VHH binders against GTPase activating protein homolog 4 (mgp4). Designs and how they scored, part 32

Target 1, 192 residues: GTPase activating protein homolog 4 (mgp4), of Dictyostelium discoideum (Social amoeba) (q54qf4r322to513)
Amino acid sequence: IPIEEIMFKQKSKFPNLDIPYILVLLVNLIKKLDNGMGMKTEGIFRIPGHTSEVNALKKLINEQGEYQFPPDLYSIHPIASLLKLWLREMPQPLIPNYVYDKSLECQSIEEFIVFFKFLPASNQKIITYLAGFLNELVQPDNVVTSKMNLDNVAMVFAPSFLRCDSQDMILANVDREKTLVKLIIEGYLKLS
Short names: E, the ipSAE of ESMFold2; O, the ipSAE of OpenDDE; V2, 0.75 times the mean of E and O plus 0.25 times the DockQ between their complexes.

## First folded at step 19 (VHH; framework vhh_8cml_1)

Design f7 (from e4 with Y103W E105Q; at its last look DockQ between E and O 0.81; V2 from the best seeds 0.59)
Fold by ESMFold2, look of step 19:
Structure f7 (fold): chain B 192 residues (1-192), chain A 122 residues (1-122)
Amino acid sequence: as target 1 above (192 residues)
Amino acid sequence: EVQLVESGGGLVQPGGSLRLSCAASGFTFDDWAMGWFRQAPGQEREFVAYITWDSGETDYSDSAKGRFTISRDNAKNTVYLQMNSLKPEDTGVYFCAAARDYWTQGDFYDYWGQGTQVTVSS
């Protein structure tokens, strides 16, 4: 469903939350599970969660909404996989298709901001929130164990931020999409 | 030009085995996740297995788990699907696909082969 519909439906239960609750839930689970060691998980966001566990989580959320998992009921990988999947399944990408080409021309966060601040408020807040989380994820204290540096994280998250609609341009734009996501992660403080 | 070319399909009796191959060209194979999907007549295309970038992690649909094995040889730009204990419900066209991430949703894959027929019948 569209971001605006998600925010409308959750407003009665979460009137002060300005991004989809499921995003906050999944990020917080990653940070607190495994005795607070979730962001140090080797290969986080690269190693897939077990498909049956990802499907079970998705079904539970779709049918019952969010609930608090017992510690160690699921490993970090299914939760990380579901976060990427949730972003990919949105009807429109976080960086909307109409600004896709302009976004890929950016060489700095300042160039990105030129059009970013005119995006819908929810898109701005989600991108800023996610970029802040990913910036924390790639700090050296986490990377030593996770082996997921900025380049790795930008590579696996690019499909969750952007969607190339032109079949002929998919290969040409791979490195450009990664570079843009790196810019956003490194410059996230300037987005808000 | 990106090409994915499947081979190894055929007619086999229940309980038999087949090994499918998918030769890839036109992109940096090591940077792409690969998947196998299948389509029975009159049915939608369904997920069978994926393997992540390079010789990475794998996973399977519930129906394939324990019977099928996906693997890749990055030196040969080739993905394999070893199919054991075949059942009539495994009958269909098997497609190789490439994406920039691991997915069970076929719509998220960017490139597709033309498919190879697998028929499991007495």
Scores: ipSAE 0.612, ipTM 0.823, lowest interface PAE 1.8, mean pLDDT 87
Fold by OpenDDE, look of step 19:
Structure f7 (fold): chain B 192 residues (1-192), chain A 122 residues (1-122)
Amino acid sequence: as target 1 above (192 residues)
Amino acid sequence: EVQLVESGGGLVQPGGSLRLSCAASGFTFDDWAMGWFRQAPGQEREFVAYITWDSGETDYSDSAKGRFTISRDNAKNTVYLQMNSLKPEDTGVYFCAAARDYWTQGDFYDYWGQGTQVTVSS
């Protein structure tokens, strides 16, 4: 489902929300789980949730009109897995494919900001929100326990931001994608 | 160039065991999650198992759970699939795949091997 359609549908329930509710829901669950220690979970976003649990959660979210998830219902890993899954199942990546090459040319946050302004408004908002969350995730007080530093987080989230359409270029662009995501995460405060 | 080469397939009787191997080259193996998929005749390719980069965490399809074990040796750039208690319905071509992230969906994997044939028959 295109982002615009998602946003249009949720306006009736969340008129003041300018990003997809599902993203907010999953992020908040992660922050609230384990007595607020969810972001400190070792291997968060690298250790997968069990497929059955992820699928069950996905089904629950898709079938329910109102999302009510008690913090004790699911562990961190299924929720984290679902967040990445949702991003990757979007019809278009956060950084659209038509500007994929251009995005990788950004070697600094300043260059990215210039690039960023040309993205669709919905993409800008989602990227900014996600980048802020990931920035919080990679703070030292979380990393000391989670072991998920900026490099690790950028690596596992790169496919959620970008999709390389060229099989021949995938390997060559792996480090470039990671570098770009690192810039985005570190420089999220400079994003409008 | 990235290469994934599967081996270990063959013909076995029901209840038998096989161990598949996938030798990887051309990329930093430790940075990639690895997965096994299979395709039975006339059916679509389906997920079997995946394993994460260095943590070694794994997950399996419902059909594979309890019978199959995925593992990896990063020093050898190899991923394995130990298959026990094989059934005729396990017959198919088994594919090794690599991804920068781990998923049960094949379209999230970036590289694929050519596959190895597994036949379970009495």
Scores: ipSAE 0.427, ipTM 0.725, lowest interface PAE 1.4, mean pLDDT 90
ESMFold2 (binder alone), look of step 19: mean pLDDT 80; pTM 0.812

## First folded at step 20 (VHH; framework vhh_8cml_1)

Design i1 (from f1 with E57D; at its last look DockQ between E and O 0.88; V2 from the best seeds 0.68)
Fold by ESMFold2, look of step 20:
Structure i1 (fold): chain B 192 residues (1-192), chain A 122 residues (1-122)
Amino acid sequence: as target 1 above (192 residues)
Amino acid sequence: EVQLVESGGGLVQPGGSLRLSCAASGFTFDDWAMGWFRQAPGQEREFVAYITWDSGDTDYSDSAKGRFTISRDNAKNTVYLQMNSLKPEDTGVYFCAAARDYYTQGDFYDYWGQGTQVTVSS
């Protein structure tokens, strides 16, 4: 469903939350699980969660807006997989197609900000929130255990941020998309 | 030009086995997740299995789990589907596909083969 519809439906329950609750829920679960060590999980965002667990989580959230999950359902990999999948399944990509080509030309976060400011407010807030989380994820004290450095995280998250609509350009743009995501993660403080 | 070419399909009796192959070219195979999907006549394409990039982590549909094994040989740019204990309901055209991440959703795969027919009947 569109982000705007999600924000409308959640307003009565979460009137002060300016991004979709599922993102906050999944990020907070990652941080809380494993006695607060979820972000140190080896291969996080690279190793898939079991498809049955990902689908079960997605169904619970879509049907009920669930606030609490059973403890035995909580493992890192299905939650990480669902975060990426939820972003991928949005009707429009987080960085919309009308700025796709210009976004890939950016050499600095300041160049990205020029058009970022004109995105819908929800897109801006989601990008900023995710960039902050991913910046924390790639800090050295997490990477030493997770083995997921900035390059790794940017590569696996690129499909969650961007969609190339031109079949002929998909291969040419792989590294460009990774580079843009790295730039956003490194420069997240300037997005707010 | 990206090409995915499936082979190894055929007619097999219930309980039999087949090994499908998919030869890939035109992209950096190690950087792409690979999947197998199948389609019976008049049905929508359905997920069978995926295998991640060079790490080789896998998952399966419920109908494939325990009977099918996906694998990849990155030196040969080839992905395989070993299908054991075949049943008539496994009949269909089997496609390999490539994507930037692992997915069970066929719409998220960027490149597709032409398919190979698998028929399971007495």
Scores: ipSAE 0.723, ipTM 0.870, lowest interface PAE 1.3, mean pLDDT 89
Fold by OpenDDE, look of step 20:
Structure i1 (fold): chain B 192 residues (1-192), chain A 122 residues (1-122)
Amino acid sequence: as target 1 above (192 residues)
Amino acid sequence: EVQLVESGGGLVQPGGSLRLSCAASGFTFDDWAMGWFRQAPGQEREFVAYITWDSGDTDYSDSAKGRFTISRDNAKNTVYLQMNSLKPEDTGVYFCAAARDYYTQGDFYDYWGQGTQVTVSS
């Protein structure tokens, strides 16, 4: 489902929300779970949730437009897995494929900002929101326990931001994609 | 050129065991998640197991749980699937695949092997 369609559908329930509700829900769950220590979970976004749990969670969220998750109902890993899965299942990546190559040409956050302004508004909003969350995730007080530093987080999220359509270029672009995501995460305040 | 080459398939009786191997070449897959998929005749390709790129964490389909074990040897650039207590319904072509992250959806895997035939029959 295109982002615009998602936003159109949720407008009736969330008229003031300018990003997909599911993204907000999952991020908030991660922040609130384990007495607010969710972002400190070792291997967060690296360690997978069990498939059965991820699927169950996905089904629950799809069936219920609004759901207040009780604390400790789910562990962090299924929620984290679902967040990445949702990003990958979007019909278009956050960085649209038609500007994939151009995005990788950005060597600084300043260059990315110029590029960023040409993206669709919905993409800008989602990227900004996600970048903010990931920036918080890679802060030292979280990394000391989670062991998910900026490099690790950028690595595991690069496929959620970008999709390389060229089979021959996948390997060559892996590091470039990671570098771009690192720039986005570090410079997220300049996107706001 | 990136290649994934499966081996170890064959004919086995119900209750038997097989160990599949997937040798990767053209890249070092220690930064990649590896997965096993299978396709029975007339059916869609289905997820069997995956193993993450660093921690070696694993997950399995419901049908594989308790019977199959996925593992990897990064030094050999090889992923394995130990299959025990095989059933006739396990018959199919088994594929090795590589992705930048862990997925149960085959569409998200970047590289695929040619597959190896596994036949479980009395």
Scores: ipSAE 0.512, ipTM 0.771, lowest interface PAE 1.2, mean pLDDT 91
ESMFold2 (binder alone), look of step 20: mean pLDDT 83; pTM 0.835

Design i2 (from f1 with Q105M; at its last look DockQ between E and O 0.79; V2 from the best seeds 0.00; counts 0 for: pae E 4.9 > 2)
Fold by OpenDDE, look of step 20:
Structure i2 (fold): chain B 192 residues (1-192), chain A 122 residues (1-122)
Amino acid sequence: as target 1 above (192 residues)
Amino acid sequence: EVQLVESGGGLVQPGGSLRLSCAASGFTFDDWAMGWFRQAPGQEREFVAYITWDSGETDYSDSAKGRFTISRDNAKNTVYLQMNSLKPEDTGVYFCAAARDYYTMGDFYDYWGQGTQVTVSS
């Protein structure tokens, strides 16, 4: 489902929300779980959740439009996995494929900002929101226990931001994609 | 050139065991997820198992749980699937796959092997 369609559908329930509800829900769950220590979980977004738990969570969220998850109902890893899965299952990546190559040409946050302004508004909003969350995730007070520094986070989230359509270029672009995501995360305040 | 080459398939009786291997070349698995999938005749390809290269975490489909074990040898750049207590419904082509992240959806895997035939029949 295109982002615009998602936003159109949720407008009736969330008229003031300008990003997909599911993204907000999952991010908030991560922040609130384990007495607010969710972002400090070792290997967060690297260690996958169990398939059965991820599927159960996905089903629950799809069946219930609004759900207040009780604390400690789920572990962090299934929720984290579902967040990445949702990003990967979108019909288009956050960085659209038609500008994939152009995006990788950005060597600074300033260059990315110029590029960023040409993206669809919905993409801009989601990228900004996600970048802010990831920026918080890579702060020292979280990294000391999670061991998920900026480099690690950028690595595991690169496929959630970008999709390389050329099989021959996948390996060659891995580091470039990571570098781009690092720029986005570090410079997220300039996107706002 | 990236290649995934499966081996170890064959004909086995119900209750028997097989060990599949997937040898990777052209890249190292340090930043990649490795998984096993299978496709029975007339059915869609389905997830079987994956293993993380960094932490060694594993997960399995419901059908595979308790019977199959995925493992890796980093020195050989090879992933294995030990299959015990095989059933006729396990029959199909088994594929090794590599992805940049860990998913149960095959659509997100970037590289695939040619597959190896597993036949469980009395």
Scores: ipSAE 0.492, ipTM 0.756, lowest interface PAE 1.1, mean pLDDT 90
Fold by ESMFold2, look of step 20:
Structure i2 (fold): chain B 192 residues (1-192), chain A 122 residues (1-122)
Amino acid sequence: as target 1 above (192 residues)
Amino acid sequence: EVQLVESGGGLVQPGGSLRLSCAASGFTFDDWAMGWFRQAPGQEREFVAYITWDSGETDYSDSAKGRFTISRDNAKNTVYLQMNSLKPEDTGVYFCAAARDYYTMGDFYDYWGQGTQVTVSS
């Protein structure tokens, strides 16, 4: 489902929310679970949730419209995996394919902003929201325990932000995709 | 050039075992999660197993759990699938795949091997 259709369908329940509710739900769960220690979980976003648990969460949300889960599904790794998966499954990536090559040329957040401000409004709001969350995630107080620094987080989130449609270029672009995501996370305050 | 080359397939009787290997080259193997998928004749490709880049986490499809074991040797740039207690239902072409992150859906893997045939027949 396109972002615009998601935002239209959720408007009656969440009229003041300008990004898909599922993103807010999953981020808030990560922050609240484990007695508020979810962002300190070792290997968060790198260690995957078990396939059965991720699929169960996805089914509850996508097929059954449930946002209140059985207690055994309130676990950091499946929830973190679902956040990345949901972004990956969107019909278009957060950074649309038509700006993919230009995005990889950026050497600063200011260069990214040049075209970012012309992306669809929903894309801008989601990118800004995620960048803020990921910036909080990589703060030293979290990293000392999670072992997920900015470089690590940018690497595992790159596929959730960008899609390389050329198999020949995937390896050539890995470091540049990581660098772009690092710029976005570090510069998130300038996005808004 | 990125290559994933599977080997170790063959004909085996029900109850037998095979060990598949997937040799990787042309990329930094240690940074990639690896998966095995299979495709039976006339069927869609399906997930079998995955392993994280640090060998710390594995998961399996319901049909593979308890019988198959995925492992990797980063020094050799190789991922393995040990298949025990093989059944005729396990017949198909087995593909290894690489992704920068975890996926059970083949649409999100970046690189694929050519596949190796596994036939389980009495």
Scores: ipSAE 0.245, ipTM 0.605, lowest interface PAE 4.9, mean pLDDT 85
ESMFold2 (binder alone), look of step 20: mean pLDDT 83; pTM 0.839

Design i3 (from f1 with Q105R; at its last look DockQ between E and O 0.70; V2 from the best seeds 0.00; counts 0 for: pae O 3.5 > 2)
Fold by OpenDDE, look of step 20:
Structure i3 (fold): chain B 192 residues (1-192), chain A 122 residues (1-122)
Amino acid sequence: as target 1 above (192 residues)
Amino acid sequence: EVQLVESGGGLVQPGGSLRLSCAASGFTFDDWAMGWFRQAPGQEREFVAYITWDSGETDYSDSAKGRFTISRDNAKNTVYLQMNSLKPEDTGVYFCAAARDYYTRGDFYDYWGQGTQVTVSS
């Protein structure tokens, strides 16, 4: 489902929310789990949740559509996996494919900001929100336990931001994608 | 050039076992999650199992759980699928795949093998 369609349908339930509610829900769950220590979980977003748990969680969220999850009933990895899954299941990546190459040309946050302004408004909002969350995730007080530093997080989230359509270029662009995501995460305050 | 080459498929009777291998080349194998998929005639390709590159975490489809085991040997750049207690419904082409991100449940893999035929029949 295109982002615009998601947002249109969401207005009836969340009129004041300008990003997909599922993203907010999953991020908040991660933040609140384990008495607020969820972002400190070792290997968060690297260790996948079990398929059955991810599917069960996805079903639950789709059926209830509510912001009322008891933190103690869930583990971090299925939630984290579902967040990445949701991003990957979008009809187009956060950075649309038609500007994939252009995005990788950005060598600084300043250049990315210029590029960023030409993205659809919905994409801008989601990217900004996600970048903020990831920025918090890579803070030292979390990384000391999670072991998910900026490089690791950028690596695992690069496919959530970008999709390389050229099979021949996938390997060549891996580091470039990571570098771009690092810039986005580090410079997220300049995006808003 | 990245290549994934499956082997070990064949004809087996119900209750039998097969061990599939997937030899990878052209990339740093230990930086990639590996997965097995299968496609029966007239059906969509479906997930079977995956194994991550660093932690060695594994997961399986409901059908594969308890019967199949995925493993990897990074020194040999090879991923394996041990299949026990095979059933006729396990018949299909089995594909090896490589993913650069950590969610390996879906078919969002970057590279795919050509597949190896597995036939379970009495």
Scores: ipSAE 0.134, ipTM 0.553, lowest interface PAE 3.5, mean pLDDT 88
Fold by ESMFold2, look of step 20:
Structure i3 (fold): chain B 192 residues (1-192), chain A 122 residues (1-122)
Amino acid sequence: as target 1 above (192 residues)
Amino acid sequence: EVQLVESGGGLVQPGGSLRLSCAASGFTFDDWAMGWFRQAPGQEREFVAYITWDSGETDYSDSAKGRFTISRDNAKNTVYLQMNSLKPEDTGVYFCAAARDYYTRGDFYDYWGQGTQVTVSS
């Protein structure tokens, strides 16, 4: 489903929410779960949740529009997997293909902002929200336990932010995509 | 140039076993998730199993769980699929694939092998 259609359909139930509610739901679950220690989960966003659990969660959210977990009953990994997957399944990537090549040329967040500010408002708000969450995730007090530092997180989230349409360039762009995602996470305050 | 080359397919009787191999070249194997998919005649290609980066966490489709084991040998740049208790329903072309993350959707995989035929019949 395109972002614009998601925002249109959720307007009646969440009129003041300017990003897809599923993102807020999944991020809040991660922060709340495991007795508040969800962001400290070892291998978060790297260790997969079981596919059956991810699919069941996705189905439940699609049918009800939300999913409620007691904090003491479930694993972080299916929720983290679903967050990445949901972003990957969007028809357009968060960083649209028409700015893909330009975005990979960026050496600073200031260079990224030059075209970022012309993206659709929803894309800007989602990127800013995720960058803030990921910045919190990679803080030392979380990384000491999770073992997921900035490089690790940028690597596993790159497919959630960008999509290379050129088969010949996929390998050449792997590290460039990671570098861009690191810039975005580190510079998230400037995206506001 | 990225290449994924499957081998180990063949004809086997129901209840038998096969071990598929996929030799990878042209990329940093340790940094890529690997998957096995299969396609029966007249059907869509379907997920069988994936294995994450060099860490090697795995998951399986319902039809593969308990009978198939995916593994990887990063020193040899090879991923394997050990298939036990084979059934006629397992017949098809088996493909090795590589992606930047673990997925069950084939269209999210970047590189594909040519496939190896597995036929399970009496």
Scores: ipSAE 0.742, ipTM 0.879, lowest interface PAE 1.2, mean pLDDT 89
ESMFold2 (binder alone), look of step 20: mean pLDDT 81; pTM 0.825

Design i4 (from f1 with S55T; at its last look DockQ between E and O 0.80; V2 from the best seeds 0.64)
Fold by ESMFold2, look of step 20:
Formats: sequence, C-alpha cells, structure tokens
Structure i4 (fold): chain B 192 residues (1-192), chain A 122 residues (1-122)
Amino acid sequence: as target 1 above (192 residues)
Amino acid sequence: EVQLVESGGGLVQPGGSLRLSCAASGFTFDDWAMGWFRQAPGQEREFVAYITWDTGETDYSDSAKGRFTISRDNAKNTVYLQMNSLKPEDTGVYFCAAARDYYTQGDFYDYWGQGTQVTVSS
C-alpha cells in the first residue's frame, strides 16, 4: 500500500510516530538482537536470511499489521532481508520516479535537498530515518566486524531507495544509484 | 546487450538428474544476483533458487530444497542448476534471471533468458 495510506491507518495506534511503525520495529530489532551487537553482524544486509523465515515474518506482519512478532525465533539476516524487501515492495519507491533522473545528477547532499524538500512529508521522514540508521551502520566500529562499508551498504540498499523505469538505462545507472545513496547516507544530518 | 542463454534441458526419467547452465554476457556478472525460475504449461512462473553475487549464498523453494543445487562460476560468467531426484512435477520451462539483489519475486529481476525445456516422464 502507499506510504500515506499506511500512515493514515496507523495513526490511531501510533499517533506520535511519523514513519511506518514496521521500519522502527525492524531497525530496533536489528540493534537489540545478539546482545545489542546486531549491527556488527558479518555480512548484514548482504547475506540473505532464509527464504522461509523471511516469508513467515512477512506473513505475520501482513496478517497482524504492525504488531510485534517474537524476535527470539529469528536471527539478524531474515530481519535485515525483510527491511530491504518491505521498501522494495512499496508501490512507489522512496525517491519517486518523477525525480529519479534529477536525483542521479546530484554531486552533493545539498543538491539532493533541492527536490527532496518537495517530496511528500512521509517520504522525507522515512529517507531521513533510514539515512541516520545506515550512517550508524557504516561507522568504523561496526564495519571492522560486519565487513559492510559505506560502498557495500549503498550498493545493496539502492533498490530499496529508487527504481529505474527505463530498461535501456538500468546498467548505466547502477553506479550512479550507488553514488547517490552514499551521499544521502553521509549527509543525513542535513536532511532534517 | 545483456544476454542470458540457458542450456542443458531435455527429457529425463523420474529419479534422474539434469544440469542446467546459463551463460551470461553484457554486464559485470560478479555484481549481480542470479536466480532460476520455472513455468509449467498453464501455470504461473515460480521461484526455484537464487545465488547471491560474489559471496555465493544460496536459497531454494520448498520444492527444490534438498534436491537442487544452484552454483556459479564467475570466471565463466555462468550459473548452474544441478537437479537431482527429478519428479514429473518438475516439468516446465526453466529460466535464469539476473537482479540487483536476491529475491524470490520474479518481478524484481531485471534480465531474463529465453528458457530451456525440462520434461520428466516415463
């Protein structure tokens, strides 16, 4: 469903939360699991979770809405996989198609902000939230163990942020999409 | 031009084995996740297996698990599907596909081969 519809439906239960609760849930689980060391998991966001466990988590969320599920039954990799998948499955990407080409022209976060501030408020808040989380994820203390540096994280998250509509441009835009996600992660403080 | 070309299909008896190959060209093979999907006549395409890019992590559909093995040879730009203990319900056209990440959803794969027929019958 569209982000605006998700935010409308969750408002009664989470009136003070300005992003989809599922994103907060999954990020908090990643940080909490493994005695608080989840962000140090080797290959986080690169190594897939077991497909059956990812599907089971997705089914739970779809059937029970945005309620908690029992995290003691799951490891980090399925939760990380589901976070990327949830974003990928949205009807429109976080960076909507109408700014896709312009977003790839950016050489700095300041240039990105020019059109970012005209996006729906929910898109802005989600992008800022994820950028903050991913910036924390790629700090040296985490990377030394996870082996997931900024370049790695930007590459695996690019499909979760934006989508190329032109078959002919998919290859040409791969590195450009990665570069844009890198600058968003590095510049997250300027997004708020 | 991106090309994915499957080969190795054919007719095989139940309980037999078959090895599919998918030769890839036109992109940096090591940076792409690869998947195998299959489609029986009158049925929707279904996920069989994926293998991640250079790390080579794999997963399988429930029907493939324990019988099929996906692998890749990045030096040859080729992905394989070893199919053992074949059953008549494995019959269909097998497609390889490439994507930016690992997915069980075929709609998220960017490039597709033309497919190779696998028929399992007595």
Scores: ipSAE 0.674, ipTM 0.854, lowest interface PAE 1.5, mean pLDDT 88
Fold by OpenDDE, look of step 20:
Structure i4 (fold): chain B 192 residues (1-192), chain A 122 residues (1-122)
Amino acid sequence: as target 1 above (192 residues)
Amino acid sequence: EVQLVESGGGLVQPGGSLRLSCAASGFTFDDWAMGWFRQAPGQEREFVAYITWDTGETDYSDSAKGRFTISRDNAKNTVYLQMNSLKPEDTGVYFCAAARDYYTQGDFYDYWGQGTQVTVSS
């Protein structure tokens, strides 16, 4: 489902929410789990959740359609996996494919900001929100325990931001994609 | 050029075992997810197992759990699928796949092998 359609559908339930509610739900769950220590989980977003747990969680969220999950009822890894899965299951990546190459040309946050302004409004909002969350994730007080520093987080989230449609270029662009995501995460305050 | 080459398939009786291999060339799996998929005749391709290359965590489809084991040899850049207690319903073409992240959705895998035929029949 296109982002615009998602937003249109949720307007009746969440009239004041300008990003997909599922993203907010999953991020909040991660932040609140384990008595607020969820972002400190070792290997968060790197260690995958079990398929059965991820599927069960996905089904539950789709059926309930609202945020009412109690903390500590779920483990971090299935939730984290579902967040990345949701991003990859979108019809288009956060960085649309038609500007994939252009996005990789950005060598600074300043250049990315110029590029960023030409993205659809919904994409801008989601990217900004996610970048803020990831920025918080890579803070030293979390990284000391999670071991997921900026480089690691950028690496595991690159496929959630971008999709390389050229099979021949996938390997060549891995580092470039990571670099771009690092810029986005570090410079998220300038995106607002 | 990236290449995945499966081997080890064949004909086996119910209750038998097979060990599939997937040799990768053109890249190393250090930052990649490796998975096994299978496709029975007239059916869609389905997830079987994946393994992480950094920590070695594994996961399986419900059908594979308890019977199949995915493993890796980093020195050989090869992933394996040990299949025990094989059933007729396990018959199909088994594919090795590589992705930048760990998913059960085949659409998210970037590279695929040609597949190896596994036939379980009395």
Scores: ipSAE 0.496, ipTM 0.761, lowest interface PAE 1.6, mean pLDDT 90
ESMFold2 (binder alone), look of step 20: mean pLDDT 82; pTM 0.824

